# Designs tried in a protein design chat: miniprotein binders against Ribose-phosphate pyrophosphokinase 1 (prs1). Part 7

Target 1, 284 residues: Ribose-phosphate pyrophosphokinase 1 (prs1), of Archaeoglobus fulgidus (o29666)
Amino acid sequence: MVILVGGTNGLMALKVAKISGLPLCYSHVDRYPDGEKYFRFASNIDGEDVVIFNSMHPNPDEIIFETLLIAETAYSNGARSVTCVFPYFAYARSLDTVKGEALPIKTVVKVLKAAGVKKIITVDFHLQENVFGVEHVDLTGMEKLAEYCLEEFSDSFTVLAPDEKAAFWAEKFAAKANCDVVALRKIRIDAENVIIDDLRTGVEGDVVIVDDIVSTGGTVCQAARIAKRAGARRVFVACTHAILARDAMMRILESGIEDIVSTDTILSPVSHVSVADVIASALS

## First folded at step 23 (miniprotein)

Design ad4
Fold by ESMFold2, fold request of step 24:
Structure ad4 (fold): chain B 284 residues (1-284), chain A 110 residues (1-110)
Amino acid sequence: as target 1 above (284 residues)
Amino acid sequence: DPKIEELLQLIEELIDRIEKLAEKIKGDPRELLKEIYELAMAIYRLFDELLKLGNPDIAEEVLQLAEAIMDLLEEIFQLARQGSPEKLRDKIKRLAELIQTLADKLEQLS
């Protein structure tokens, strides 16, 4: 088994290789002058089980295509199997569509399977179920995030899930932190999303808002406003995947959120919690 | 190798950005938060560009330096957020030194 460093968040692959003792597979990833992807193995992988590390941020389309090239090239060079580790897996927003809408996760799954990917490992996969039709191991960063928050943010806090779907991750976090979870109900009123306040009891002390993904930050900013109005002392955010699109970092810092932490599934100035050891354990 | 020359130019541009950022610290560093965030993201992309060379010596250098560079970027971001200019310039200068170490490694392989 060899670990292949993909084109995005290759540092995760290096850390996992160091922790697990698995060898690295060297490769050259580049572009032709016209923008077409180039890929070449620099190591002999004949007979190996190849584990491709690639995170689907900041350019999911490029990374998906790159992963397809790597997988096919691995088999062409004698690989026995291809496993993909996607620390962040894009295109997993919903399984629900309106007429005429694309369902991108269906497309992504189809092409990954067609490229011969036999096993997929993710961290806090947003859809919370196996949609891949191949072996899927979904790992969690929530326990490590809880440890960080207890050590670095506050030794006592309430966990707030910003909506019902986030309660899934918030409960995993709270079990490690040994605290209660309160969930907000989210209702769409118009083109701009609105959270209604369902905290009927005041909140004292610190609050950590927990979700798997923070993208534009709108959801966590609104949850923080609700918590503050209910009496929260300090409000923090913990998430697995800090996408932080469209200046979300600045928006979050201006919203009265005291601090934010994420895992290193997506690198940022707040990706303080590594999940490399969690992934390494899954690879044995 | 034209790819190595391209990466050396990218690193030179990043070091220039880091040094110019240090000059801007005279004002309120909270005004620089977005620029510091964007610089951090550019440096994280540099790690990926270096690793895409497929060179084991470069990969080892990235592994050895990345945690220190990331820790420093996190400190710089926090100091700027707190409006704390006194330590910030020294941290930014240290960042330039660590990034220069990556450039020196690329030069050795050129």
Scores: ipSAE 0.810, ipTM 0.917, lowest interface PAE 1.0, mean pLDDT 89
Fold by OpenDDE base, last read:
Structure ad4 (fold): chain B 284 residues (1-284), chain A 110 residues (1-110)
Amino acid sequence: as target 1 above (284 residues)
Amino acid sequence: DPKIEELLQLIEELIDRIEKLAEKIKGDPRELLKEIYELAMAIYRLFDELLKLGNPDIAEEVLQLAEAIMDLLEEIFQLARQGSPEKLRDKIKRLAELIQTLADKLEQLS
C-alpha cells in the first residue's frame, strides 16, 4: 500500500504516512492556462494498492474529476486497487429531490465506481450511511474534538445539537466527554423560513454546539443565541468540517460565541484538531 | 522551471500581503480579521501547490514548516480577535519570515 500525495489537503497525506509508516508516492499535478489538468505519477505503482487523499473543498467538481483521472491512471499503470480517502465529502447534504432536480451524489458515486475505486474512507460523512456500493469506512473526529474541548474550552459543559440531524454527532461527542446532550428542533414553515424551537429548559454553565459541517455559520449562530437566552455562561462550537463560506467566521465571532474548533479535514485558522492519527489507524 | 517561478512569485505576493497586514493593525478590527483569514487560506493553498511539484525533498520541508506556520496563523487570528496589537505585530513579522523560508527552500531544492 502506498499513499499518494494528492491535490487538496496534501499535508494530511504526509501526516498519515508518517504516523502509519506507509510509503509515499508522489505525483506531478498541474493546470494548463486553458484550465485543463495534467497528472503524472512520479514513481512506479505497479502492483500497489494506491490510496488517494482529497478533501472535496473548495472546488468539489474539479476535485472529483481529478480523483477520477488519478484513479484511472493508477490502474493503467498497474495498480492493484485504488482506495480514496475523502476526509470531507461534498454533495452529500441530502438524498431528497423534487421533480427535475439533480441528485449529484448519485452521479458522483457512479463515476467513482466506473473509475474502479474499490474502497472509500470518509470522516463524519454527512449522510451517515454507505451510498457508494463499495466498501465504505466512515471515521469520526468527534472524539478528538471532545478531548480538545475538555482540555481547552471547559471541564464541564452541555452538548447542544443545533438540529435533530446533528444529534447523531453530538451523541458521539458527548459520549466521549461524558456529558448530556440537548437537541434543538428545526421547524420548517416554508421553503425559505426555518424556525428553531426554543430551549424549554434553561441551560446552566457552558455549552458546546456540535455539528459535522459549519458552512455559512447561520445554524450555529442561531443555536448560540438560543443557548445564551436559555442562560448559558459561555458558548463554544465544535465541528468536523469548517467550510466557513461567505465570511461565516466573522458572523460566528460576532454572535457571542466564545471560541470554535474544527478538524484538519479542511484547513482553517480554527483547525486545532488533527484526525491524521484516526485515518492512519484505519489504513494500517 | 516556469512553475517554480510562478510559485516564487506567489510567495512574494503573500509576503507583501503580510507586510500590508501589519499596517492595518490599528485600523478596523473586522477588516483585519477578514484579511488574516483570507491570508491563511491562501497560505494553505500554497502548501498544496508546493506538494503538487512531486518533489520529496520539498515535501519534507513543507511538512516541517507547515506546522509552525499553521500554529502561528492560529495565534495571529486569536491575537487579532483579542486586540493585542504589539504581540500581533511580532507574530506577523515572524509569519513573513517563515513564508520567506519556504521560498528559500524552494529555490534551494529546485
Scores: ipSAE 0.835, ipTM 0.922, lowest interface PAE 0.6, mean pLDDT 93
Fold by OpenDDE base, fold request of step 24:
Structure ad4 (fold): chain B 284 residues (1-284), chain A 110 residues (1-110)
Amino acid sequence: as target 1 above (284 residues)
Amino acid sequence: DPKIEELLQLIEELIDRIEKLAEKIKGDPRELLKEIYELAMAIYRLFDELLKLGNPDIAEEVLQLAEAIMDLLEEIFQLARQGSPEKLRDKIKRLAELIQTLADKLEQLS
């Protein structure tokens, strides 16, 4: 087994290799002036199980294509198998579609399989199930996030899931922190208006809002406002994947949230928690 | 190597951006935070690009420096949030030095 260095998650690959003791395989990745991708392995991978690292941020389409290119090139150069580690996996927000809409996850899964990917590893995969039709290992950053929050944010807190789906991760987080979970319920009034039910029971002390992804910050900001109105002393946010735009980050910081922590699935100024050891353990 | 030259130019631009942050310390905190965030993201992308060169020696240097740079970026971000201008200035200077070190290593190993 060799770990490929390249793509959007090269630093993670290096860290995982160091922790696991697995050998590295380097590559040359570039783009021509016309926008076409160039890829070449820097070493012989004949007979090897190749592990590709690529978080699908910020350009998921490009990253997916690059991954396909690498996978097929691996096999053409004698690789025994290709495993893809996608710490953050894009296009996994929903399985629901209306008439005429694309279902990107279906396409992504299809092309990955067609390229010969045999195993997929993710961290806190949004769909919470295997949709790939190949071996899928979903790891979690929630335990590490919980440890961080206990050490750096608050000695005691209530875990708040901003919606029902988030409860899945919030529970993992809370189990490690030995805390209780409160889940907010989203009530859709119409296609455009979502109201989050107020915390009727009140909240005492510090609150940590836990979710897998923070994108626009809207959900966590709303949850924070609800928590504050319910009596929360301080409100923190913990998430696995911080895909926040700069404006979203500022919005979060201005919403009464004291601090936010994420993992290094996507590098950011708040990525204080590494999941490299978690991934390394899954590969070794 | 045109790619190396491109990356060196990118690093120079990043250093310039870092140095200009010092001028914004007494300005709008929101703008400062925004710039720090954008700068951090650009530096992370630089790490990826350096690793895409496929050079093990360069990769080792990136690995050695990345942790320090990342920690420093986090500190800078937090200090900016807290409004500690003196400490922030020192950290910004240190960041520029580390990024320059990366450039020096890139030149040496290319």
Scores: ipSAE 0.840, ipTM 0.923, lowest interface PAE 0.6, mean pLDDT 93
Fold by ESMFold2, last read:
Structure ad4 (fold): chain B 284 residues (1-284), chain A 110 residues (1-110)
Amino acid sequence: as target 1 above (284 residues)
Amino acid sequence: DPKIEELLQLIEELIDRIEKLAEKIKGDPRELLKEIYELAMAIYRLFDELLKLGNPDIAEEVLQLAEAIMDLLEEIFQLARQGSPEKLRDKIKRLAELIQTLADKLEQLS
């Protein structure tokens, strides 16, 4: 088993290789003058089980196509199998569509299978179910996030899930932190807008808002306002995947949220919690 | 190698942006934080671009330096949030030095 270097979040691949003791294989990745992607293995991978690392942010379409090229090239050069580690897996927003809408997760899964991907490893996969039709291992960063929050944010807090779906992640986090969980309920105002219902009971002390993904920050900022109105002292945010789109970092810091932490599935100035050891254990 | 020249140019541009952060310390704190965030993201993308060279020595250099560079960027971001300009200048200088080390390694390969 060899770990391929050259994908997005390649530092994760390096760290996982060091922790697991698995060897690296190297690649040349470039573009032709017209913009077409170029890929070549720089290591002999004949007879090897190849592990591809690619976190699907910020350019998911490019990263997915690159993964297909790599997988096919691996088999053409004698690879025995291809496993993909996607620390963040894009296109997993929902399985429910309105008429005429694409369901892109189906397309992504179909092309990964066609390229010969045999096993997929993710961290805190949003859909919470196997949609891949191949072996899927979903890992979690929630315990490590909880440890960080206890050590660095507050030694005593309530966990707040910004909606019922986030409760899944919040419960994993809270079990490690040995603390209470409160879940907010989303209320749909119209087709483009959702609000989070107010808390019916007060909350005292420090609060950590927990979710798998923070994208534009609107949900966590609204949850923080609700927590503050209900009596929270300080409000923090912990998430696995910090997308932080559309100036979300500045918005979060300006909203009265004391601090935010994420894992390193997507690198940022707040990605303080590494999941490399969790991924390494899944490969060994 | 044209790719090495491209990466050296990118690094030179990043070092210039890092050194110019000192001009922003006394300016709008929101814009300072935003520039630091964008620099961090650009530097993390640089790690991926360096690893795409397929060179084991470069990969080892990235592994050796990345933790220090990330820790420093996180510290710079936090200091800017706190409004602690007295420590920022030294940290910015150290960041530029670490990024220059990556350029020096690339030039050794050319």
Scores: ipSAE 0.831, ipTM 0.923, lowest interface PAE 0.9, mean pLDDT 89

Design ad4
Fold by ESMFold2, last read:
Structure ad4 (fold): chain B 284 residues (1-284), chain A 110 residues (1-110)
Amino acid sequence: as target 1 above (284 residues)
Amino acid sequence: DPKIEELLQLIEELIDRIEKLAEKIKGDPRELLKEIYELAMAIYRLFDELLKLGNPDIAEEVLQLAEAIMDLLEEIFQLARQGSPEKLRDKIKRLAELIQTLADKLEQLS
């Protein structure tokens, strides 16, 4: 089993190889002058089980196509199998569509299978179920995030899930932190607008808002406002995947949220919690 | 090698931006913090671009330096939030030195 270096978040691949003791294989990844992708293995991978690392941010379409090229090229060069580690897996927003909407996860999984991907490893996969039709291992960063929050944010807090789906991750986090979980409910008012319902019970002391993904920050900022109205002293945010789109970092810091932490599935100035050891264990 | 030349130019542009942070220390604190964040994201993308060369020596250098660079960027980000301009200058200079080390390694391989 060899770990391929050359994808997005290649530092994760290096750290996982160091922890696991698995060997690396190398690749040349580039573009032609017209913008087309170029890929070549720089290591002999004949007979090997190849592990591709690719976190699907910030350019998910490009990263997905790159993964297809790598997988096909691996088999053309004699690879026995291809496993993909996607620390962040894009296009997993929902399985529910309205008439005429694409269901992109269906397309993505179809092309990954067609390229010969045999096993997929994710971290805190948003859909919370196997949609791939191949072996899927979903790992979690929630225990490590909880350890960080206890050490660096507050030694005592309530966990707030910004919606019912986030309660799944918030409960994993809270079990490690040995604290209570309170969940907010989202009320969909139309196809493009969602309102977070007010909290029915008060909260005291420090609060950590927990979710798998923070994108534009609107949800966590609204959850923080609700928590403060309910009595929270300080409000923090912990998430697995910090997308932080559209200037979300500044918006979050200006909203009265005390601090935010994420894992290193997507690197940022707040990605203080590594999941490399969790991934390494899943490969060993 | 056009790829190495392209990466050296990117690093030069990043070093220029890092050094210009010192000029922003006494300016608008929101704009300083935003530039530090965007610089961090660009530097993290540089790590991936360096690893795409397929060179084991470059990969080892990235692994060796990345934690120090990331720790510095996180410290610079926090210092900018706290308004500590004297400590910022020293860390900005150190960051530029670490990024230059990556450029020096690329030049050795060309």
Scores: ipSAE 0.824, ipTM 0.920, lowest interface PAE 0.9, mean pLDDT 90
Fold by OpenDDE base, last read:
Structure ad4 (fold): chain B 284 residues (1-284), chain A 110 residues (1-110)
Amino acid sequence: as target 1 above (284 residues)
Amino acid sequence: DPKIEELLQLIEELIDRIEKLAEKIKGDPRELLKEIYELAMAIYRLFDELLKLGNPDIAEEVLQLAEAIMDLLEEIFQLARQGSPEKLRDKIKRLAELIQTLADKLEQLS
């Protein structure tokens, strides 16, 4: 087994290799002036199980294509198998569609399989199930996030899931932290508007809002407001994947949230928790 | 190597941004934080680009420096949030030095 260095998750690859003792395989990744992608393995991978690291941020379309290109190139150069580690896996927000609407996850899954990917490893995969039709291992950053929060944020807190789907990760987090979980409920008002139900019961003490992804920050900011109105002392946020799109960080800081922590699945100034050891353990 | 030159130019641009950040310390805190965040993200992308060169020696240097740079960026971000201008200036200077070290290593190993 060799760990490929390249793509958008190169540091993760290096860290995992260091921890696990697995050998590295380097690559040359570039673009021609016309925008076409260039890829070449820097070493012989014949007979190897190749592990590709590629978190699907910020350009999921490009990253997916790159992954396909690498996988097919690996096999053409004698690789025994290709495993993809996608700490953050994009296009996995929903399986539901309206008439005429694309479902990108189906396409992504199809092309990954077609490229010969044998195994997929994710961290806190949003769909919470195997949709790939190949071996899938979903790891979690929630336990390590919980440890961090206990050490750096508060000795005691209530975990708040900002919606029903988030309860899955919130429970993992809470189990490690040995605390209670409260889940907010999304209420659809109409086809365009969704609101979060208010807390029916007050909350005492500190609150940690837990979700897998923080994108625009809208959801966690709304949850924070609800928590504050319900009597929360301090409100924190813990998430695995900090996308923080469209000045989300500024919104979060202005919403009364005391602090936020994420993992290194997507590097940011708040990525205080590494999941490299978790991934390394899964590969060893 | 055109790619190396491109990356060196990118590093130079980042250093310029870092140096200009010092001028924003006493300005709008929100804008300062935004700029720090954007700068951090750009630096993280630089790491990826350096690793895409496929040079093991460069990769090793990136790995060694990345942790220090990442920690420093976190500190800078936190200091900016807290409104600590004195400490912030020193950290910004240190960041520029570390990024310059990346350029030096790139030149040496390419």
Scores: ipSAE 0.833, ipTM 0.921, lowest interface PAE 0.6, mean pLDDT 93
Fold by ESMFold2, fold request of step 24:
Structure ad4 (fold): chain B 284 residues (1-284), chain A 110 residues (1-110)
Amino acid sequence: as target 1 above (284 residues)
Amino acid sequence: DPKIEELLQLIEELIDRIEKLAEKIKGDPRELLKEIYELAMAIYRLFDELLKLGNPDIAEEVLQLAEAIMDLLEEIFQLARQGSPEKLRDKIKRLAELIQTLADKLEQLS
């Protein structure tokens, strides 16, 4: 089994290889002048089980296509199998579409299977179920995030899930942190408008808002306002995947949120929690 | 090699941006923090670009330096958030030195 370096978040691949003791294989990844992607293995992978690392941010379409090229090239060069590690897996927003909407997770799954991907490893996959039709191992960063928050944010806090779906991850986090969980409810006003309902009880002391993904920050900022109104002292955010789109970092810091931490599935100035050891264990 | 020249130019531009952070220390704190964030993201993208060369020596250099570079960027980000400019210049200078080390390694390949 060899770990391919050269995808997005290649540092994760290097760290996982070091922790696991698995060998690396190398690749040259580039673009032609017209923008077409170029890929070539720089190592002999004949007879090998190849592990591709590719976090699907910030350019999910390019990264997905790159993964297809790599998988096909691996088999053409004698690879025995292809496993993909997607620390962040994009296009997994929902299985419930509004009339006329694409359901891109179905497309992504189809093309990955068609390229011969045998096994998929993710971290805190948003859909919370196997949609792949191949072996899927979904890992979690929530215990690591809880340890960080206890050490660096506060030794005592309430976990706040910004909606019912986030409760899944918030419960994993809270079990490790040995603390209470409160879940907010999203109220769907119409297809385009969702608001978070107010807390039905007060909250005291420090609060950590927990979710798998923070994108534009709107949800966590709204949850923080609700927590403050309910009596929270300090409000922190912990998430697995910090997308932080559209100036979200500044919005979060200006909203009264004390601090934010994420895992390194997406690198950023707040990606203080590594999941490389969790991924390495899944490959051993 | 055209790709190595391209990466050396990118690194030079990043070093210029790092050094310009020092000019922004006394300016608008919000703009300083945004530039630090954007610079960090560009440096993390540089790691991936270096790894795409398919060169084991470059990959080892990235692995060796990445923790120190990320720690510095995180420190710089926190110092800017706190409004603690007295330590910021030293950290910015050290960051530029570490990024220059990546450039030096690339030049050895040419």
Scores: ipSAE 0.859, ipTM 0.935, lowest interface PAE 0.8, mean pLDDT 91
Fold by OpenDDE base, look of step 23:
Structure ad4 (fold): chain B 284 residues (1-284), chain A 110 residues (1-110)
Amino acid sequence: as target 1 above (284 residues)
Amino acid sequence: DPKIEELLQLIEELIDRIEKLAEKIKGDPRELLKEIYELAMAIYRLFDELLKLGNPDIAEEVLQLAEAIMDLLEEIFQLARQGSPEKLRDKIKRLAELIQTLADKLEQLS
């Protein structure tokens, strides 16, 4: 088994290799002046199980294509198998579609399988199920996030899931932290307006809002406001994937949130928790 | 190598951004935080680009420096949030030095 350094999140690949003791395989990745991608393995991978590391941020389309290119090239050069590690997996926000609407996850899964990917490893995969039709291992950063929060934020807190879907991750987090979980319920009033039901019961002490992804920050900011109104002392945020699109960080800071922590699935100034050891354990 | 030259130019641009950031410490705190965040993200992208060269020696240097740079970026971000201008200046200067070190190593290994 060799770990390929040739995509996004190369630092993760290096860290995992160091922890696991697995050998590295390097690659040359570039673009021609016309925008076409160039890829070449820097070493012999004949007979090897190749592991590709590639978080699907910030350019998921490009990263997906790159992954396909690498996978096929691996097999063309004698690879025994290809495993993809996508710490962050994009295009997995929903399985539901309206008439005429694309379902990107279906397409992504189809092409990955066609390229010969045999195994997929993710961290806190949003859909919470295997949709790939190949071996899928979903790891979690929630336990490590919980440990961090206990150490750095507060020794005692209530976990708040900002919506019903987030309860899954919030529960994992809370189990490690040995604390209670409260889940907010989204009440859709109309197509454009979603109201979050107020916490019927007051909350005492510190609150940690837990979700898998923080994108625009809208959801966590709303949850924070609700928590504060319910009597929360301090409000923190913990998430696995900090996308933080469209100045989300500034919104979060202005919402009364004390601090935010994420994992290194997507590198950011708040990526204080590494999941490299978790991934390494899954590969070894 | 045209790619190395491109990366060196990118590093130079980043250093310029870092130096300009120091001038904004006395300005709008919100704007400062935004710029720090954007700069950090750009530096993380630089790491990926350096690793895509496929040079093990470069990769080792990146790995060694990346931890220090990442920690420093986190500190800079936190200091900016807290409003500590003097400490922030020193950290920003150190950041520029570390990024320059990347350039120096890239030149030596090219």
Scores: ipSAE 0.801, ipTM 0.905, lowest interface PAE 0.6, mean pLDDT 93

